# Designs tried in a protein design chat: VHH binders against Phosphopantothenate--cysteine ligase 2. Part 12

Target 1, 323 residues: Phosphopantothenate--cysteine ligase 2, of Oryza sativa subsp. japonica (Rice) (q0j7n5)
Amino acid sequence: MAADPTTGGGEAESFFRAAPPLRDQDRVAGDLADFVARHSGSGGGGRLAGVVCVTSGGTTVPLEQRCVRYIDNFSSGQRGAASTEYFLKAGYAVIFIYRRGSKQPYCRFLPEDSFLDLFELGEESDIQVPESHAAVVKTAIRNYRKAIDEGLLLKLPFTTIFEYLQLLQMVGTAMNCLGRQGMFYLAAAVSDFYVPWESMAKHKIESASGPLNMQLNQVPKMLFILRKQWAPSAFCVSFKLETDPDILLQKAEAALRKYGMNVVVANELANYKDVVVMVTSNGRTTVRRPSKEDDVEEQLIDLLVEMHSEHIMQLNQDVHKLT

## First folded at step 1 (VHH)

Design f3 (framework vhh_7xy4_2)
Fold by ESMFold2-Fast, scan of step 1:
Structure f3 (fold): chain B 323 residues (1-323), chain A 124 residues (1-124)
Amino acid sequence: as target 1 above (323 residues)
Amino acid sequence: QLQLVESGGGLVQPGGSLRLSCAASGFTFSSYAMAWVRQPHGKGLEYIATISGSGGSTYYSDSVKGRFTISRDNAKNTLYLQMNSLKPEDTAMYYCARESYYDFWSGYYTFDYKGQGTQVTVSS
């Protein structure tokens, strides 16, 4: 029998129907709708360059409904956090889908482990920041509060693969009305396999039971569904991380063609902070940071912003072709 | 009491050289990135160069790359700017600044503290 064009969508629909309910779904939907509506009517020549969804950090796969055990697809969130700062600088509004506990925009240079070492008590028991950290902390507060208070940054937290994909679907669907003004920057490390929610043990798994006997299902390919169904006119950027540099670019080119991405950012695990390769239908562009104190994301985002601007301008050519 | 005191400015001919110094006190100098910024008469502040706390990383504005060199001596709590191939356009009040950082909202580098300044005049 001929394959149904909706088989991929059917798999995704099955995943979402079987998934656990997203906590605070109605509040998230309201916040998201308000954020998108605020930025969809910027007007001709407005301040806003576009709206970007940045995904950041790694997903977890829970092994039981009362989650004590899980499989973690670890990512620090450095790329997503840094990129969010540069998108905001470039005049974008940002929807930041992030793993709880991963790096946050403007906080990347703050200590991660000893949070209380950032503070001391003054003579009158007032909270103070030691002089050695004062400038960095003030910069973080200033930049972060402005992004939030001006309604330019919406943060949506996740932990599990279920929460991540539910948020991505909600954001993708909500951003569809932005057409070509929308961008997806898909830097999160996403699990390839999961345990279906209904198939999970309701109680903690005991090691005395012997080997863990669970069936893993493949996570539906959401990049294809995002491009084809949820936001077909958006500018889509995905990431390919590989340990073997010889096959990295071949896999990136394959992903570009297979999933209909506008750009695939290819990086090797050993040097992902230093060098990235942007793969497009027009060829490859290598981006290097000048030093270890610089962000590779600065030049990467500048180039992506230029490409997105060109993507937006192609609307006039499409209208002419249809007449 | 936090202090930054600049010195070494003066009048110099085009193509000449000057070395600016900044004496820092009242804070742990090696824990802070330091910068040089300048302000031409009647104009805004312009970023020149930054050096990390350890001295391991340096950054320069395009207008001075290849001509100016920023350095520091953490044992002496002193920041330096070696200025070579000076141009009339380099005429400005030069300031030593602590913990310069890019403020994404203003689109410019900002500072938590800036010194009194030292005048550099490139002319005649």
Scores: ipSAE 0.000, ipTM 0.144, lowest interface PAE 19.0, mean pLDDT 79

Design f4 (framework vhh_8h5u_2)
Fold by ESMFold2-Fast, scan of step 1:
Structure f4 (fold): chain B 323 residues (1-323), chain A 123 residues (1-123)
Amino acid sequence: as target 1 above (323 residues)
Amino acid sequence: EVQVVESGGGLVQPGGSLRLSCAASGFTFSSGDYAMGWYRQAPGNQHERVAIISSGGSTNYPDSVKGRFTISRDNAKNTGYLQMNSLKSEDTAVYYCAKEHYDSSGYYEFDYWGQGTQVTVSS
């Protein structure tokens, strides 16, 4: 058909019109515009390998407008955080869309609730880091501050599905001017269904109020909108997680074709830290970490960087100039 | 073993009605983060989602079938249904039932896909 009603903008437009306003939208828009301009060749500095949007962590679906109850799509953010470190190492600028509280780049060494153990009370008026942690914390601070201060890492937090999709739309639209130099690395765990904002209870759900009646709508397929409207020339990477390895590869190949992805990274729940399979139109590549002490993301990012470089060159391969 | 099996397709006249069934095994439609969707594919076209129902009972339809198609489920029978009314020649396709779920890649996808059932709306 000439029109595809299951991937069209009508569902997405309705979602964004009905969504609550993104807090600090003008500040986010300004920061994003400045970041993209800095790396599109108008901001000066050296040449980058590319600009990548990494999404990380899981979305929540609020059940009330004044959110007390919600449905959480758990993800630690380990993959997105690790991958961000390797993209920065590879010479990329990174826009990191992340779930508040999820793993952060350079902070993956921290236990889940180690905040107070990271400090000790020295002499009055002085908070110190215990000597046992000083080297790891110093390395984390150095790497993180360098990325921020050199304008190579922009962090955009979300909690809800509404915030996530609004940020993805803003980033996708802003990165469109980068053309093929843009990459999307979509590792966030995104909710299937949501309660429309206008249909929510305005106050917290109370047992005294009796049963709650709610309508859940399917979250629009933003992946299609990203490919068709927001950043059609960008290099897009998505992820598939499955329990059954036979089904996993079949699903990854289906997603590659259905959503127009450049790469689908397939991983099994049982061994997702050890091995992944990259699925492309040219076939499959298995990536395995050399040891338990290594990150599978290191080789994965190296291969994606190579493929992205080829994607960038496709636009200009016929513009051969003798120099 | 997790599977879905479609039935109820056939030949009908324009303006007619059909009710499709989707029998599930190895999982329940009322459990977890699972949703049940109906898709169709006509020759030369990609698969088009025509209906979806969440585990909580919420439904969604594209404009092409809204008001004509109704998705439902019977949790006791672990069976989903698609009631199709006012059928048009454009509705001619193979209809598939799919179990959809959230995954860690940040979007939902089919867990299992049935073999399909042919619906033909005669001229």
Scores: ipSAE 0.000, ipTM 0.124, lowest interface PAE 18.3, mean pLDDT 76

Design f5 (framework vhh_5j56_2)
Fold by ESMFold2-Fast, scan of step 1:
Structure f5 (fold): chain B 323 residues (1-323), chain A 128 residues (1-128)
Amino acid sequence: as target 1 above (323 residues)
Amino acid sequence: QVQLVESGGGLVQPGGSLRLSCVASGFTFSSDYDYAIGWFRQAPGKEREGLSSISSSGGDSTSYSDSVKGRFTISRDNAKNTVYLQMNSLKPEDTAVYYCAAGEYDILTGYYEPYDYWGQGTQVTVSS
């Protein structure tokens, strides 16, 4: 068992070399560089609590280059979207890496099938929002536009595992200059296997052609690459779905200390919207929403913000210990 | 190749029962203890809901959502490489597409990764 497992040497490097080009890569790189540079200087003014990368939604694994069939790691994106709102409220700048079609910050009231029901036509054929919804819609627009216009929210969309990992690499390396001021909140549901782009069928898979044997390769362990190579000083939060509290929590505590994760947020399948357990080297904290009208993410983010602040302050204590 | 295939859905009357099956291929439950298998559902216009999970390390390591606790039971048959969801006392609000999913245990973190393999789903309709 390797601590940083690669099979065939440079597994991650091979993945990125063989991946299809990221759509609008130069524009994304420019926007990301500008966003990080803007907030690395403003952090000295004490106005920002930090910069966080939030990943949200589920990846897909395409089975053919023309992408008619795929394997979907389905996730609504509720946690990432809600958490982004609370990070912005807490004074963070947020890089939001999200699955296209997943839930968006400030848009959790929008139903998938009812977008046009939010609007009506006035007597002059102007577009209007019914008075019953106007206050909620206006609040959403104000909060969203404030975050965008003040340069506090950068949205980076993905669909495939290739796009997700390319964006995560770009964001991870760009955020390295933020040191301990950076946080990663890794709530996306990520595929464990993929079909290499170069080996993928260029034509639609058809039933009449008989069985098509697809070769699946293991996705490189990007959490470890992020922690060991891309952003080693950042505050890292990962998410796990839990089935056995006692045994898995003990193993998670041991792994956290050995491999340098700051927090593992354990979600039980039965109640993942109602309660989470934060596992750290200092112990466990259970976070439960007070009612079904409340978000568990509100208290979760408040606690993570406190922990991140301590992580930043720990650098001063470590310097004093070394001198 | 890891593949999950669901079956057992259909139309049932309120108060009725159904048993869903999830057949796994590309790994084995008896030898591959590093997997967790879960059941999820999604109704139109609603987000995906987790219902129940079982680990490959033992049938006693199970979890249930409050909405189904006491009505649904998850189990597995290692010889058939199959996971079951027994659904009792079905209600109209249980109408949804039901998905089977599998996630691999990450040895470095000591937790299961997010569910990585998904079936295509099976429709359950509770009506009339």
Scores: ipSAE 0.000, ipTM 0.127, lowest interface PAE 18.1, mean pLDDT 75

Design f6 (framework vhh_lunsekimig_d3)
Fold by ESMFold2-Fast, scan of step 1:
Structure f6 (fold): chain B 323 residues (1-323), chain A 122 residues (1-122)
Amino acid sequence: as target 1 above (323 residues)
Amino acid sequence: EVQLVESGGGVVQPGGSLRLSCAASGFTFSNYALYWYRQAAGIERELIASITSGGSTNYVDSVKGRFTISRDNSENTMYLQMNSLRAEDTGLYYCARGEYYGSGSYEDFDYWGQGTLVTVSS
């Protein structure tokens, strides 16, 4: 049973009113307004395919107001980072809402334990990249600097569920003016439950203190609010991760109907890097990477870009019928 | 090569005014949000004022109504007009260009200027 927009809006409003203030909220709001305004229509020195909000990485649920202990919905951010690269390649402007410390676009080649092996010292202690890595590093720097310098990539960091949902609400609301040109690609691993800020312990929780006495509340269903209130005309893509392959597709189809998504990307935890299933009202499409050296995201984004283009074209046809 | 160069610091009496400038080169100036940070003796570097690519501004409470941040995209320069200066405003003022938003931490910034010293004393 889907919540109506009035009920969902009231629940979200209560959550946001009770949440701790977002760091630099006014700056984020200004940067978002500037970014969206610059990319409305054919602005920014070129015609864009669209504007996409990509969410990436996992949320944390703090257990104390001064956050020493938390529950982590772990995600490396691989999918969101890779997908952002392919959206930029496809001619999109990207708002990248990401977990601090998760994988970044164009930096997925960086080894966690061998970072310094990417560099050598010259005779005057100048930093150089060895020939074996030079082409990959130069391409990454060029693509990243182009995206940032041309204002095609806006990065918005989060750590907690509170920060994540506040950023999603701000971005959803800001992107509403883009109508069908907007896309949401919701790949972040989002907590289902949280500890309300006002009921949270103000001091460090001692590990040896016995059973935790904590109230867990269900996180409001922000996908309903995004679809019904914040950006109702946008092209929305959500993700369903399941350990049991036998029920994965049934759950993905249920999520498609329940949340009014354009696409649900179904992936099994065991093979999410190798294969995904796109579930739509028209059926299912299986996407497989050709080899372990390839990204499944390349073909996935190509197909989503095609579907988004059709979504935009449908609006244009409807406008012509009305005029 | 990205460069940020601050100027305009000096010694002023309480209640005086100074205008700081940050001259930028090596990037598309108009595409970036820019920041003024202050570092007082024995205190960590703190955000004082920010300006987005579109001109939206933010200030810490202690400087609101006294300081004004602005930018001139044609000159690749950002300014901080400081009025009604107090002894507490003494410090090194740094210009910074960030790569992402919403944090406000100085650890989030790629590029910094060398700083310009402001001393408010009688």
Scores: ipSAE 0.000, ipTM 0.141, lowest interface PAE 19.4, mean pLDDT 78

Design f7 (framework vhh_7xy4_2)
Fold by ESMFold2-Fast, scan of step 1:
Structure f7 (fold): chain B 323 residues (1-323), chain A 121 residues (1-121)
Amino acid sequence: as target 1 above (323 residues)
Amino acid sequence: QLQLVESGGGLVQPGGSLRLSCAASGFTFSDYAMAWVRQPHGKGLEYIATISSSGSYTYYSDSVKGRFTISRDNAKNTLYLQMNSLKPEDTAMYYCAKDQWLVEGYYMDVKGQGTQVTVSS
């Protein structure tokens, strides 16, 4: 087929116009503009390796406007949270678009079900941390506060597909001025289909009513719009999860070419914590964690940082060639 | 237009069995991995099982491993879920989903009306 219906952006424009208003949109826009300005060379900050947008966790598709029933795409947010830590360690500023309730940077090793057991009360009702957890908690606080206080981490929460895509559009547009210094690390699990907001039932569906009768529409192909309109010079990394290893790499290579990705990170559902394959125009690189105690993300981010640095250097070489 | 139609649900006693079917149309079924997910009334979806495009690889959630079996018939464009040793906690609307690549990470594509499974004495 010769025609590409996504080229005009009409589907995306229609989606955003029909979507429910994003809560605190003006505040998000202001925070985002300030964050990008600080790291585009207009601020007083030091030299950065780059600015990366990390998406993390899974989107939900509401089936009702009051969100009693929904479709949840499953992702713990482990990859995005771990990767954010390694990007910060590598000297990046990070815009972290995350699913509410998913794993957070620096908190991955803290107990979830025993949250209050991390604390105890002193004589004057002062909150204290038991000695058994003190080292882990202190390291988490120190790293987190450093990232926030130095303006290196901006956290933007989402729950629904509508919120996610609205945030991605805002971040993509705001990062366009960064050119090749910008990076997108798209690790969120994103719904392919949604129920249009205006067609949703406003009332709870009764259990006796039988199967759901809902109109499902395809979510617009936002990555194509990101590459073509929002941030065409950025370094883009996408993810492909597949159960069939024989076709995984072929499909990842097709995605790389079709959407103009710099890297597609491919892995099998069976071993995604242990091994990933980075697919680029130059070939394939397999990344394995050395042990069960290691993060595969450590080596993955190190390699992506190197590739992004080369991408940035190409701009400098191209400028000198034109001059 | 891509369409997934689930069937085979019903009322069953604890310890019983049911076999669910999903009829796929509007895409090349044999090119895509497929998944089963479920949604209890008033709650979010829970992942159950995935099967590769060829049927050679399967993956299960720990809650159903050893009790449920996912399979497919590419000649008939049909996905199956054999459910054994059913428990009250398995009560949910069951959906089949097209498990495919996405540029923005991991996802499962849920489109059908679903088929209700109720496990009750």
Scores: ipSAE 0.000, ipTM 0.182, lowest interface PAE 14.3, mean pLDDT 78

Design f8 (framework vhh_podentamig1)
Fold by ESMFold2-Fast, scan of step 1:
Structure f8 (fold): chain B 323 residues (1-323), chain A 120 residues (1-120)
Amino acid sequence: as target 1 above (323 residues)
Amino acid sequence: EVQLVESGGGLVQPGRSLTLSCAASGFTFSNYAYGWYRQAPGKQRELVAAISSGSTLYADSVKGRFTISRDNAKNSIYLQMNSLRPEDTALYYCARVEYSSSWYEGFDYWGQGTQVTVSS
């Protein structure tokens, strides 16, 4: 018979046992533990609004252990990068789990095909920033250096679905001690299926004219496991992107109910930069950017920060009513 | 208004072939990957085959027997099923793969499915 789809725990355990070892796992674990400890309320860093894990970019599913072929889930990382800037502005410490090569916080203004156009050579062959860009570049450098140097931004890179889920498990588990002060902002585009590492060819597949035949397994329900096991008290925000607006809100409401999310941010592919809909147990809130020069993420993050604050205060109000 | 409409199912004897078709409408077909799923009575839905930008993937249970293909000009995907077995009896669904933020449900099961019955 078929496996029970309601559990998920056994599938997750099997996935992590069979996954390839995470590169620099001990270093990542140490950096993460230090970052969380620095920003725990008991440690006196208590002026932070909270600690948020932002996931950003798209995962790849490797088809061979030596990783010559893969399936890429496209995402520019625009939402995660922009949101990270606004969380930092709002007084959060941010753990930024990101796809290598995706957009970075404070670097979204960079021209995609013309990086060198940001610079000019002076008469002494000195590197200079054109005056037209100087203010934006200087602000970006100051904000980025402040965030890194003050230990407010921890960057954890991934490429594959295996690396992504291993990092998410480590971060989720480490952030559990933050209770309701923790937030997950899950904007990464994540594969729903993968090829088990042990089932892959050890070397590249040499089938130029034939179809690629691989075993496909469902990715374990990590959103459910995060909510129920790794960080059950955290404020959780997930994303739903759809081309069809008629089903988008139905899917967002289903995800909110099924996975116990605090907020599902629903957006259409055609206008995701202009408008989003925040779906909660209390209803729907539409967020629109005022102009094309503005980020929709600015108002989105302001509203999420307010909701997170209410989530934290709700615990205090409930305790008060029990006395 | 996303619609995926499956067709081509039916009753067939073991060892024979069937071709399933899926017609898509209401969105830009070429921007997505697609999969074929099947569900037998009393069993969980199983991914049979998937097709992305030029690449194909197959479940071990159908490897070497089934071939997935796509025709972007016709907004259609196909599943060519050869050497059918009684164990292939199931309701077959065409699904669109979400290439973005869904990390718990990547597939839209939009059709009502097409029944394939392999009788011995």
Scores: ipSAE 0.000, ipTM 0.183, lowest interface PAE 14.2, mean pLDDT 76

Design g1 (framework vhh_lunsekimig_d3)
Fold by ESMFold2-Fast, scan of step 1:
Structure g1 (fold): chain B 323 residues (1-323), chain A 120 residues (1-120)
Amino acid sequence: as target 1 above (323 residues)
Amino acid sequence: EVQLVESGGGVVQPGGSLRLSCAASGFTFSSYALYWYRQAAGIERELIASIYSGGSTNYVDSVKGRFTISRDNSENTMYLQMNSLRAEDTGLYYCARKYYDFWSGHRDYWGQGTLVTVSS
């Protein structure tokens, strides 16, 4: 029941101290600070719209400092990309922490390996979009441009577990000032084990050297740290994916309690696009899409937005003063 | 301007059926999720059913399997088919479209409501 979280001078501090420096850290910090300040609403604005951090795609664990070999927690990024679209539609500002090469908001209709099939050459070699695709492409461009131009979408890319956790720490810390108006939607597939940066080979491991002997450390439990240190008042949603349906709900309920999540979204690998189960302290809600043309994320995000609004209102009723 | 107009309420016996309609104007109907709320005397409004732009639906547990929400985008109308009605289903039924804006917060557009009475 009372699991001891790693705090301060523990495994997390050692991880960040030993991690390689994040590329463009100062630029990321500036962009993030500007984004949060723009959307803080300290001028007496609204309460039910919010700011959400969506994590998306899978992390990699590099095996060399000049990385050629890695362990990959593969994820297409479909959940995070679709959810970002619906959060934006619901009036949220979104910080999108994503794996490079994973699915992007408003671009999920794009062919994975046939980008050029979206275009044709007209007379005089002008680039055109075929009539069969024109409406979908125009809608995607309008929605994406609006989100970027109005400063409602901030995209922060990662590849490695080191980059992911450094970005999550920066975003969590920056969003702390939003209190209960902040939400974390943690849909990224995160590595459980890693090779410490300073323990890595600096160059490619040679294939002729015989068996590969690796020592892996456990990745620090960042969900505890997010809840206890970085953003303790935020509304937190995590994901539990299993191949075995018999243990899925039990593991989701355990994760809800263990990590102090507001919601755990449980799904089976076989049908994660068709159905999800939201697990909360108040029970379970099953969300199903009626057809393959529908997104399960539309209904999921609508329900989470309502739960988040209630979370914000509980604070405003209990503490009418202060912030 | 957004307008929502409900109709179809009335008095029925337990086990009976009613079909509610919500006629919408002033926005691109097909692009928005729409909601049915219920308010009983002295009780806060509760969300009972939702229908999303893609056709996905959601129901509160107490009406699941008995109520069916649907929409006709060509007629700008949302429906609630209510079957196997119970005394606890009595209340004022509101059609709603939600609005979220960072600065103004949550602003719902509501119809005037239509009264459903399940009388023994």
Scores: ipSAE 0.000, ipTM 0.173, lowest interface PAE 18.2, mean pLDDT 79

Design g10 (framework vhh_8h5u_2)
Fold by ESMFold2-Fast, scan of step 1:
Structure g10 (fold): chain B 323 residues (1-323), chain A 122 residues (1-122)
Amino acid sequence: as target 1 above (323 residues)
Amino acid sequence: EVQVVESGGGLVQPGGSLRLSCAASGFTFSTSYWAMGWYRQAPGNQHERVAIISTGGSTNYPDSVKGRFTISRDNAKNTGYLQMNSLKSEDTAVYYCARLGYQYSYKHFDYWGQGTQVTVSS
């Protein structure tokens, strides 16, 4: 029996021990184990495929245990949703950890506020999709149903920072057995600070006088834990978003070294749909969409798939003839 | 119409065995990703999960029944089962079968049966 592992550190262990129970944890564990087991081997037809965990959307920090008030790290989920489509197209199986209400794969064309505008009524009150956009809708349905029915897409929803980190730990741990075939594509906007679950009860009772004082703790650095503990052989891609372009690349390079990422994707808030910079130990690659009708994610995922293929094929020193 | 119907409950002596069945209609066990579970509610006790079987057949059990109960599914018969061995008086409850919503995004599609009474008594 070991000594208390939280003595002298263990921010991550302390966080998980104190977190509220994850809804449907046993079901998530079973489905995740089944999903990983189904895709641990290479697919038929000689196509090299991998398994990727895509995180998408923004986390919330609840301010009370019954979650009426919260702090939101807003993200539309555009990057993760689009990237999931391109990973599936490239022959990957995808575990999609996403914020409830964020953009979904194959559904990015749907109107946000006018869902009913997508439909019209026929002469017998039948629901119809006008032929002008029926082709796009049919393609979306076919692609989505194929991904789900063939067991290539597993969707795991979150809302809070607690749910997000619990899911990331479960997925990271489950994917460890995939070794180098595993990829993490960490596009979610993650809260840097949170209110501990136990302390929320103290903030439920508000005084009519004075300002509300909140205790905020730092969220444990999960990129570090992922690389050190959960999936040390996986190909890891993280994101750095900045408003100031002058410091963006310097911060991306710092994050690459600090957390041991294979790639840091750097983008500016103002133009994140148009251009990204991939930062690696070997240099920088700028990816730009050809037009406003194109997705920057198409070329981004193509390049990441190529890099991941190289990572998978990497040989040990003992069998590498050039060393 | 999606339905799940439990059967196989009854009176059993302590240490005995009982097999519960969950007949499903309006959906197929072998298609798409979803889970099935068994739950129980005893007088004066909280509702608890007894067993869950995932989409691919992975199973989970609480410590109270682990090693004694086995959940399974027969896709050809569209039927789920709960094999209960070494029954104790504490196992007395109404047992419910549930088809859980598609993945985790569709919780509102969870379907529950009416329940079947299991009584473990001399």
Scores: ipSAE 0.013, ipTM 0.504, lowest interface PAE 8.1, mean pLDDT 80

